# VH-VL binders against q0atu2: the designs that were tried, part 189

Target 1, 119 residues: q0atu2
Amino acid sequence: MLDKKARIRTSREYRNVFEKGKRLSGRFLIIYYVENALDNNRFGFITNKKIGMAVIRNRIKRQLRAIVREYQGQVKNKHDIVLVARAGIGKSSFEGMEKDYIAIMKKAGLFARNANKID
Below, E stands for the ipSAE of ESMFold2; O stands for the ipSAE of OpenDDE; V2 stands for 0.75 times the mean of E and O plus 0.25 times the DockQ between their complexes.

## First folded at step 9 (VH-VL)

Design t37 (framework fv_daclizumab; at its last look DockQ between E and O 0.76; V2 from the best seeds 0.66)
Fold by ESMFold2-Fast, scan of step 9:
Structure t37 (fold): chain C 119 residues (1-119), chain A 119 residues (1-119), chain B 106 residues (1-106)
Amino acid sequence: as target 1 above (119 residues)
Amino acid sequence: QVQLVQSGAEVKKPGSSVKVSCKASGYTFTSYYMHWVRQAPGQGLEWIGYINPSTGYTRYNQKFKDKATITADESTNTAYMELSSLRSEDTAVYYCARTDEWFGYMDVWGQGTLVTVSS
Amino acid sequence: DIQMTQSPSTLSASVGDRVTITCSASSSISYMHWYQQKPGKAPKLLIYDASYLESGVPARFSGSGSGTEFTLTISSLQPDDFATYYCQQYNDYPLTFGQGTKVEVK
């Protein structure tokens, strides 16, 4: 479970990340990210009907939250980050989503240097 | 049924202004961004800008920043685009289109409003 | 600005033909869409995220590509497919469209 403090909670906060943030695309994910004025990182998760039925969308969000939680300590502090699931994510494995997340976060410069050497 | 209905055709003199409306129905107006796109007769599509109807936040194509003003009235589920200082080059069909902002595809379009600028 | 260039600008074809339309971006992009426009009508979303069919779009339409080169294919052209097709990037602002490809009867 992601701590309540580490979650983007309101539509206004989500749209602030969209409107002011940078965008980078991976294979299954798009991230939007912006530096915040807080002492912590916050994450948001977006899916839409094109991914599939509610059961599939809920599974995807649950899996993405688990991935984010696992790598939480690797993320540079003071960012609001929204993960947007691309249409093809429903056919991805958990490992595929995880690899894509790591790759895009590294490309964005949001992972600490030590993350590159962790097995 | 989800639809966008635009105001009727306008004939304007150079130097005047015009305000085009786009009334949304069949969906939650504030859940989607509204874009404006123009098309000169026989030519291609050109993006003008968008509005977040829930906050009034706008983003413009730099080419149109001094020409177009996009607004939204949440109480009537209507988006507006005002064009100022009209020139003959502004003769075009103007479309509104909704976007799920995270995914950026325009899945529902208004029927278009022809604005003719003639001396 | 990212420039989207379509090829060809005009294509003459017969019913039953396989037609391909190319869209080239001036810089690498990861996200783009295709629209169909018939005379006197608003554009209609056809393909989103380069390769996925919008609901209600016939299976004869397909999209592919990545980076700077994207392709829209109609496997067996139908009378209803004579229209102008536009690509659109959703990578950077301002949003930009290709100039359009008019598919007309031979």
Scores: ipSAE 0.754, ipTM 0.909, lowest interface PAE 1.0, mean pLDDT 92
Fold by ESMFold2, look of step 10:
Structure t37 (fold): chain C 119 residues (1-119), chain A 119 residues (1-119), chain B 106 residues (1-106)
Amino acid sequence: as target 1 above (119 residues)
Amino acid sequence: QVQLVQSGAEVKKPGSSVKVSCKASGYTFTSYYMHWVRQAPGQGLEWIGYINPSTGYTRYNQKFKDKATITADESTNTAYMELSSLRSEDTAVYYCARTDEWFGYMDVWGQGTLVTVSS
Amino acid sequence: DIQMTQSPSTLSASVGDRVTITCSASSSISYMHWYQQKPGKAPKLLIYDASYLESGVPARFSGSGSGTEFTLTISSLQPDDFATYYCQQYNDYPLTFGQGTKVEVK
């Protein structure tokens, strides 16, 4: 589970990332990201009803949290990052989501140089 | 039932201004961004901009930044677009449309407001 | 700005025909939608994220494509399908639409 300090919590915080941040699209995910004024990163997760029922959406969010937790130590600090699940994500495996996340985060330049799990 | 109801058609003289309204019902007004889209006679669709109704934050297509002013009134669940310094080229149907900011499709549209600018 | 160019601009077809409309982006995009518009009415969302049908849209509609080339297909045209179709990209601001493809009776 991500530390509570590492979570985007309010609608206002989410919308700040949408309005002020950069966006990159992958196969299953879109990320939005913006520098913050904190000493740490914060992560947020967005799904909608078009993906599926609540149980499916909750499973997707749990899988994405697990992926983020696995790589969080490799992410450059001081960023708010929102992961948006695309409509096709329900057909993806955990491994597929993980590979997509790694590719997007690398393209965004958000991984630290000595993150040996990336390569 | 989710609905966007726009103000009626307007006939204006060149050099004047017009303010089009878009009243929302059947959903939480501040939970969706409101977009404005124009369609000149016999032409396609052109995006003007959006507003975050909860904060008043706006984003404009650069082509319209000196022509259009988008506002919202949370107390009446109404978005507005004011067009200034009207010219005959501003003759068009103007639509409001709501969207979920993260997914970007416009799932509910107003009926459109025809603005005719003529001498 | 990302330009979206539809082809053809006008398409004459008969009920029962297979209809294909293309949308070309000026640069590679990943996220786009299709809308249907009938005369005197607002556009209606038809397909989201290139290939997923909006609720209530008949199964004869489908979408596909990636990169710079996207297609909307109507497998067997029905009378209700005579309309103008627009693609829209949601990759970069400003949001842009294709110029439209009018599907009309032959």
Scores: ipSAE 0.657, ipTM 0.885, lowest interface PAE 1.5, mean pLDDT 91
Fold by OpenDDE, look of step 10:
Structure t37 (fold): chain C 119 residues (1-119), chain A 119 residues (1-119), chain B 106 residues (1-106)
Amino acid sequence: as target 1 above (119 residues)
Amino acid sequence: QVQLVQSGAEVKKPGSSVKVSCKASGYTFTSYYMHWVRQAPGQGLEWIGYINPSTGYTRYNQKFKDKATITADESTNTAYMELSSLRSEDTAVYYCARTDEWFGYMDVWGQGTLVTVSS
Amino acid sequence: DIQMTQSPSTLSASVGDRVTITCSASSSISYMHWYQQKPGKAPKLLIYDASYLESGVPARFSGSGSGTEFTLTISSLQPDDFATYYCQQYNDYPLTFGQGTKVEVK
């Protein structure tokens, strides 16, 4: 799983990203991202009850964390990034989520120039 | 039940100011953003701006940046919108509406407040 | 700003009819939200994220679309459905609504 230092953990940190960052919407995800003053990236994850029961929300979070972890080394440095799960994500496959994540991150220009990702 | 109750209709002279209130009940006030939307007579809906009651952060439609001031009081679960330098063109029904902290659909609306500006 | 254009502006229909309202965005957006408004009343959320029904909304309402084109459909119009309908985008600020579609009795 993601290291502690790679996580957005406080409500204040989440709100900072939302209020000061940029926003991009995908099919299953909305990402909010902003530069930070650290030497590492931090990731946050948001789900709500419209996705489904707690078991489903927890599963989605686990899947999103797995996706983020997979591509973590390819993300540009010094960013706080929050992934907000949209309602339809509950019925999406893991591959669908991953594809959406990749698409959004590319559109945001958050992947490194020499990033090697799977399409 | 979840509801938003707005202050009553206002009749104002040109050049004056008006402050409309929106009291929330039935949910955690600080967990939702409060938006304000205007509807001139016989016209459509115009977004004015929103406030995050937990931080006081506001975002405005550029069209209303010098017209509307949005505030919130956590102690009373009440959001406010003040309109300054009123003109006849400001005559409209003004709605408050909540959105999820991260999403942009307005699932609960106040009943609206008619503000009439006339000489 | 993202402009939202609904079609038609006015629609005359009878009870039992299938009604379709379209909303076109000036640029590609992820999803659309739909509201219903009756005279003298506040708007009511019907559909969020293009195709999901808000709680309490009858199943005869449905939404679809992607990119720049979205639709709201009422499979069988009921007397309670005569109202004005608005689409709304949250893809970019400022938030914007369509001009509205009035569904009236034929």
Scores: ipSAE 0.598, ipTM 0.889, lowest interface PAE 0.9, mean pLDDT 94
ESMFold2 (binder alone), look of step 10: mean pLDDT 93; pTM 0.953

Design t38 (framework fv_daclizumab)
Fold by ESMFold2-Fast, scan of step 9:
Structure t38 (fold): chain C 119 residues (1-119), chain A 119 residues (1-119), chain B 106 residues (1-106)
Amino acid sequence: as target 1 above (119 residues)
Amino acid sequence: QVQLVQSGAEVKKPGSSVKVSCKASGYTFTSYYMHWVRQAPGQGLEWIGYINPSTGYTRYNQKFKDKATITADESTNTAYMELSSLRSEDTAVYYCARTDEWLGYMDVWGQGTLVTVSS
Amino acid sequence: DIQMTQSPSTLSASVGDRVTITCSASSSISYMHWYQQKPGKAPKLLIYDASYLESGVPARFSGSGSGTEFTLTISSLQPDDFATYYCQQYNDYPLTFGQGTKVEVK
């Protein structure tokens, strides 16, 4: 369950991330991300009909929210991040989605622990 | 039926301008990006730019930034592209094509508008 | 800019042949599509995201590849398949297409 404050809610906010953000692709996911002017991170989730029936799309969204929630403490502050499911995600396992998420977030430099070093 | 219908062929003099229209029907106009692509006679496809009709945000291929102006009229579900300072090298078929905001495949195309520049 | 190079530029084939068209990107990409264009007509989406068949496109078409090398295959060429095929990257701006591969009658 992601807190309501941590969700991107409006079409305008989603479009801002798409238009102004950077894009990075993983195996099952694409992320779009941009710095925001808030004091917290916000996440959005996009699934389209290419993935499958509504039951499958809803399962994928639920699983992605669970993954994001687990790792939200590691994400650099003040970002709006949209996760877009690729067509192949319906055939992936939960573990596969989780590994892809971690890999893409690290590659984007969005995990604070991996980007910072202690001096 | 999802459809993009473009304005008719144009014959223009060097140095003049032309404005091509692309009228959308059968879908929510503001939920898709509208791209413009040209094809010179016997040549391949070349991307010009796109507009987000919901915000008016545009992105151009640097090559066309001083040549093309893309606009959209949400009240009529119509996208436009104006070409200025026409040269013979601008002779081409110009296509509009839509993409969804996230996955970026051009799944619906207009029929094309032939613009001929000659003296 | 990412350059997309197709090979061959022209391919002569007969109905029933297996046809393979290649597309090479000048840098690694994660996102690309294939289009078909018949003379006098607009392009038509065939394959999105390198390997997924667009709805309504016959199963004889398939796509594969990753990184810098991608292929479009037609397993058994039909009369309707004589056309020009274009790859397109959607990884970075500006968006770029390959120069096209014309599949013509032998």
Scores: ipSAE 0.255, ipTM 0.790, lowest interface PAE 4.5, mean pLDDT 88

Design t39 (framework fv_daclizumab)
Fold by ESMFold2-Fast, scan of step 9:
Structure t39 (fold): chain C 119 residues (1-119), chain A 119 residues (1-119), chain B 106 residues (1-106)
Amino acid sequence: as target 1 above (119 residues)
Amino acid sequence: QVQLVQSGAEVKKPGSSVKVSCKASGYTFTSYYMHWVRQAPGQGLEWIGYINPSTGYTRYNQKFKDKATITADESTNTAYMELSSLRSEDTAVYYCARTDEWYSYMDVWGQGTLVTVSS
Amino acid sequence: DIQMTQSPSTLSASVGDRVTITCSASSSISYMHWYQQKPGKAPKLLIYDASYLESGVPARFSGSGSGTEFTLTISSLQPDDFATYYCQQYNDYPLTFGQGTKVEVK
């Protein structure tokens, strides 16, 4: 699970990211992202009825939170980021979602370089 | 019985303005974005912009930034689009259409309002 | 801006034909939708996110594609299907539509 401080919790905060943020699309995910005035990153997660029943939507949200948590240390600080699940995500594997997340975060310039391996 | 009902056809002189209305019923007005799309005679569809009725936030196609003003009145569940400094090139059918905030597919459309600009 | 180009601009077909309409994006996109418009009527959503059929739309309609190339297929054309079809991208603002493909009677 993600720490409470790393989560976007209110409709007002989600609205700010949607209206003022940049958008990038991946295969199964869309991200909306904006710099914040805090000293940490915050993440939000959106799934809608087109993905499937509530059980499926809740599973997807849990899996996305786990992916975000695993890669939290690679994300450039001071950003609010909302992950929006595309309808097709229900047919993807955990590995497929993870790969898409990494690809879209790199494309957005939101992943910091791994100094041990990439530089 | 979700529906969008638009105001009737308008005939305007060059240089005047026109305000088209779009009244929503059968759903929670503030839970969906309202878009405006135009279609000139014999032509395709052009996106003008949207409003988030919950916040009043608007986004415009740069082509229409100085032409169109989109507003919403939560108390009457009505969205508006005003076109200023009308020219003959503004002659078109104007549609309102709703989207889910995050997915941007237009699942419900108004019937259209014909605006004719002539001398 | 992302330009959406449809092919063909017009096609003539008979009831029972398999019809395929293509839509090409000027840059790689993940998300696009298809709409149907009949003369004098507002557009109607047919397919969202390239391949998902909107509720109430007949199963003869299907969508596929990824990257820059997308297709709308009508497996067995019915009289109600003579209309203009539009693709739309939502990867980036401004939202853009293809120029339309008119499916008319042979």
Scores: ipSAE 0.017, ipTM 0.678, lowest interface PAE 7.0, mean pLDDT 87

Design t4 (framework fv_daclizumab; at its last look DockQ between E and O 0.62; V2 from the best seeds 0.62)
Fold by ESMFold2, look of step 10:
Structure t4 (fold): chain C 119 residues (1-119), chain A 119 residues (1-119), chain B 106 residues (1-106)
Amino acid sequence: as target 1 above (119 residues)
Amino acid sequence: QVQLVQSGAEVKKPGSSVKVSCKASGYTFTSNYMHWVRQAPGQGLEWIGYINPSTGYTRYNQKFKDKATITADESTNTAYMELSSLRSEDTAVYYCARTDEWYGYMDVWGQGTLVTVSS
Amino acid sequence: DIQMTQSPSTLSASVGDRVTITCSASSSISYMHWYQQKPGKAPKLLIYDASYLESGVPARFSGSGSGTEFTLTISSLQPDDFATYYCQQYNDYPLTFGQGTKVEVK
């Protein structure tokens, strides 16, 4: 579970990541990321109506939150990170999203070491 | 439903300024960024910049940084673009366009405002 | 700045023709859109994220490509399709459009 401290919660916080952050695209995801002034990381999740109806968008967000929670211990601290679902994500498997997340986070240099599933 | 209605055509003399308005309706004004795009006669589209209408944060194409000033008034759901020190080469149609900032497609456009600079 | 270059600049075609427009980026990009503009009108979104049709866009339109090369195809040109088409990258600032491709009556 992502606790409250690890969540980007307000529109202003999300838009700070958009306005000040770097952007990197994967197969199913785009990430935006920026250093923050906290001791911890925070994560945000974006979908829109082009992804699908609300039940589909909520499912995608739940799956992405689960992936992020699984790897959060490997992420370098002091970052705000927003995951944006691309149009094709609804056809991906959970494993497909997971692989894409790992690849993007490595390319961004956000993992402190080689990311392996931590449990 | 969703509409962007721009102010009417302007005929201006060289050296003067013009302020074009773009009034939004049918959606929450601050839920999207507003972009400005110009199209000189017989030419293509050229991005000028955007504004976050809730905070006033702007980003400009460097080409227009000293020419254009983008503002927004949340209380009237209106974005503005002011062009200063007008010259004949500033003659163009100027569009406002709404974006979902995370995805960057301009899904709603104003009708355009022709600004003609003539001596 | 990422330059978007469309080809051809003008294309003469007849109703029923298959029309293909290309857009080349000066460096690899991952996110781009297509717009249609008719004379005296604002552009309208046609295709987002390279290959997905905006709501209400006829199925004869399609988009494809990745990296530096993208295409817009009209499978069977209709009278309503005579217009100018623009690609737009959403990869880096400043945002840039292709110079446009005018599809006109042969």
Scores: ipSAE 0.815, ipTM 0.909, lowest interface PAE 0.7, mean pLDDT 92
Fold by OpenDDE, look of step 10:
Structure t4 (fold): chain C 119 residues (1-119), chain A 119 residues (1-119), chain B 106 residues (1-106)
Amino acid sequence: as target 1 above (119 residues)
Amino acid sequence: QVQLVQSGAEVKKPGSSVKVSCKASGYTFTSNYMHWVRQAPGQGLEWIGYINPSTGYTRYNQKFKDKATITADESTNTAYMELSSLRSEDTAVYYCARTDEWYGYMDVWGQGTLVTVSS
Amino acid sequence: DIQMTQSPSTLSASVGDRVTITCSASSSISYMHWYQQKPGKAPKLLIYDASYLESGVPARFSGSGSGTEFTLTISSLQPDDFATYYCQQYNDYPLTFGQGTKVEVK
């Protein structure tokens, strides 16, 4: 699980990323990202009922957290990043989610130069 | 049920201003963003901007940045759009429409407000 | 800005026909939404995220596509389906719509 300090937790923090951050869309994810004034990155996750029942939404969140955790050390420092799950993610495989995450993060330029990604 | 009810048709002189209202019911007003879209006679749809009712944050189409001012009153669940320095080209039906926060599809629309600008 | 171009602008068809409307984006996008609008009425959401049917929308409507090309299909046109259809992108600001496709009686 992600460290507590590596999580966006308050509505205010989420809104700040949405309002002041940049937006990029992937196949299953939308990411909003903005620089922060901290020494660490923070991640947030958004789902809605279009994805499916609560049990499905919770599963998706767990999977996304696992993906983020796997590549956390390769993300550029001092960023707040919110992952918004799109409707199609409910039917995607874990590998599909991971590929989408990697693709969108690369496009955003959020991975370190020396990042070694597993496609 | 979820619905948006807009104020009635307006007839205005060039150079004047008009303020259209959009009252929301059937859902938590602050949980969704309220967008405004215009449609000139016989034309397509143009996005004007949106407001986050929970914070008052607004985002505008650059084309309308000096034309439209979007506000919201949480106490009455009402969003507003004011158009200034009206010209004949501003004649159109104006719609309010909600999105499910971060996802960008407009699932509920007001009935529209016709604003006619003529000498 | 991302320009959305629909084809055709006008389509004449009969009840029972299979109807296909295309929306082309000026750049690659991930999410396309489709709306239906009848004269004097507000637009109605039909399909979101390219292929997902909004609640209450008949199953004869479907959407597909990716990248720069998206399609809305009505498998068997019904009398209630004569209207103007719009595509919309939410990939970048400003949000933009296609110019519309009017489906009229042949």
Scores: ipSAE 0.429, ipTM 0.859, lowest interface PAE 1.4, mean pLDDT 93
Fold by ESMFold2-Fast, scan of step 9:
Structure t4 (fold): chain C 119 residues (1-119), chain A 119 residues (1-119), chain B 106 residues (1-106)
Amino acid sequence: as target 1 above (119 residues)
Amino acid sequence: QVQLVQSGAEVKKPGSSVKVSCKASGYTFTSNYMHWVRQAPGQGLEWIGYINPSTGYTRYNQKFKDKATITADESTNTAYMELSSLRSEDTAVYYCARTDEWYGYMDVWGQGTLVTVSS
Amino acid sequence: DIQMTQSPSTLSASVGDRVTITCSASSSISYMHWYQQKPGKAPKLLIYDASYLESGVPARFSGSGSGTEFTLTISSLQPDDFATYYCQQYNDYPLTFGQGTKVEVK
């Protein structure tokens, strides 16, 4: 699971990423991202009621955290990144969400080396 | 239940200023960003800017940066937009609208405030 | 700034007609919304994220498109649908709207 230090936790921190960051849209995800002054990356996750009921939103967040954790070694250090689930994410498979994440992170220039480093 | 109620129509002379209010009810005022949009008579919609009511952070369309000042008073759940140095070209209906900032759609709108600038 | 251009600016239609409205962006965008506005009223959110119907909006409305070309379709026009329709991009600041498409009685 994603370490506590690697999570964006407060509303203030989330809105800093929104207000100062850049955005880039993928098929199922939008990312908002900004460089931080820390020695590590932090990730946040946003869903809304248009995704579905709480149980569905919680499943999506859990799956996104698993994807982020798996690829955390490829992400350029010192970034705060918020993943926002698009309405269509409920139609996606886990593999589809994973592919979209890799594609948008590469397009944003946030992967330090070509992704797919996973062992 | 969720509602935005704006102040009434204003008739102003060139060079004066006007402050339009937008009172929110039926939701947590600080949980959503508030946008302002104008519509000149017989014309389309034009985005002015937004405010984060919890911090007072604002972002403006460059076109309105020297014209509009957006503020919020969380004690009264009211957002404001002040227009300065009014000209005839500022004659328009001004709307406030609530947004889910991560998704950028405006799901609840005020009824609009007509500001007429004439001699 | 990203310019949003709608076609047509005005169209005349009859109840039961299939109506299509196009919105063209001056550069590729990935995220946009559609609004409906009736005379003397505030705009109302119709479609979000290009293709998803807002709650309470009739199923005769649909949206599609990607990149620079987006379409709003009304499959069988009803009397309540005579209104002006606006697209809006949420790809970059400043937020921009199309100039509007007015759907009038033929």
Scores: ipSAE 0.800, ipTM 0.917, lowest interface PAE 0.8, mean pLDDT 92
ESMFold2 (binder alone), look of step 10: mean pLDDT 93; pTM 0.953

Design t40 (framework fv_daclizumab)
Fold by ESMFold2-Fast, scan of step 9:
Structure t40 (fold): chain C 119 residues (1-119), chain A 119 residues (1-119), chain B 106 residues (1-106)
Amino acid sequence: as target 1 above (119 residues)
Amino acid sequence: QVQLVQSGAEVKKPGSSVKVSCKASGYTFTSYYMHWVRQAPGQGLEWIGYINPSTGYTRYNQKFKDKATITADESTNTAYMELSSLRSEDTAVYYCARTDEWYAYMDVWGQGTLVTVSS
Amino acid sequence: DIQMTQSPSTLSASVGDRVTITCSASSSISYMHWYQQKPGKAPKLLIYDASYLESGVPARFSGSGSGTEFTLTISSLQPDDFATYYCQQYNDYPLTFGQGTKVEVK
């Protein structure tokens, strides 16, 4: 689970990211992201009914939170980021979601480091 | 029954303005975004913009930013689009359509409003 | 702006035929939808997110594709399927539609 400070909690904050933010699509995920005026990053998670029943949507949210938590140290500071699950995500593996997340965050320029870069 | 009902056909003079309404019923008006799309006679679909009825936030196609003004009235569950400085090129059927939250697939459409601009 | 180009612009087909129409994006996109429009009517959502069938749409409709090329297929054309079909991208604003493919009776 993500720390409370690292979570987007209110409808108003979600709408701010959606309306003011940039958008980038991956295979299973869409991210919306905007720079914030805080000392930390915050994450939000959206799953709609097209993904499946509540049990599937809740599983997807848990898996996405686990992925975000694992890589939170690599995300550039001061961003609000909302992950939106696409309809096909329910058929993806955990590893597939993780790979998609890494690819989209790198493409957005939101990852501070490249794991394969030689120093 | 989810439905969008638009105002009737309009015939206008060049240089005038027109305001088309789109009344929503059968769902929570503020939970969906309302888009406007036009179709010139015998031609394809062209996106104008959208409004988030819960916040009043609007986004426009740059082509229409000085032409169209989109508004919403939560008390009547009605969205509006006003076109100013009408020209013959604005003759078209104008549709309102809602989108499912974070995705811009338009699952419910109004019946369309024909706006004819005479020269 | 992302330009969506459909092929063919028109096609003539008979009931029972397999019909395929293509939508090509001017840049790689991840997210797109298909709509059907009959004369004098508003468009109707057929397929969302490239390959998912909207509720109430017959199973003979299917979508596929990724990147820059997307396909709508009708496996066995029925009389109710004579219409114009449009693709739409939601990868970036402004939202853009293809020019339409008219499927008419042979």
Scores: ipSAE 0.075, ipTM 0.738, lowest interface PAE 5.7, mean pLDDT 87

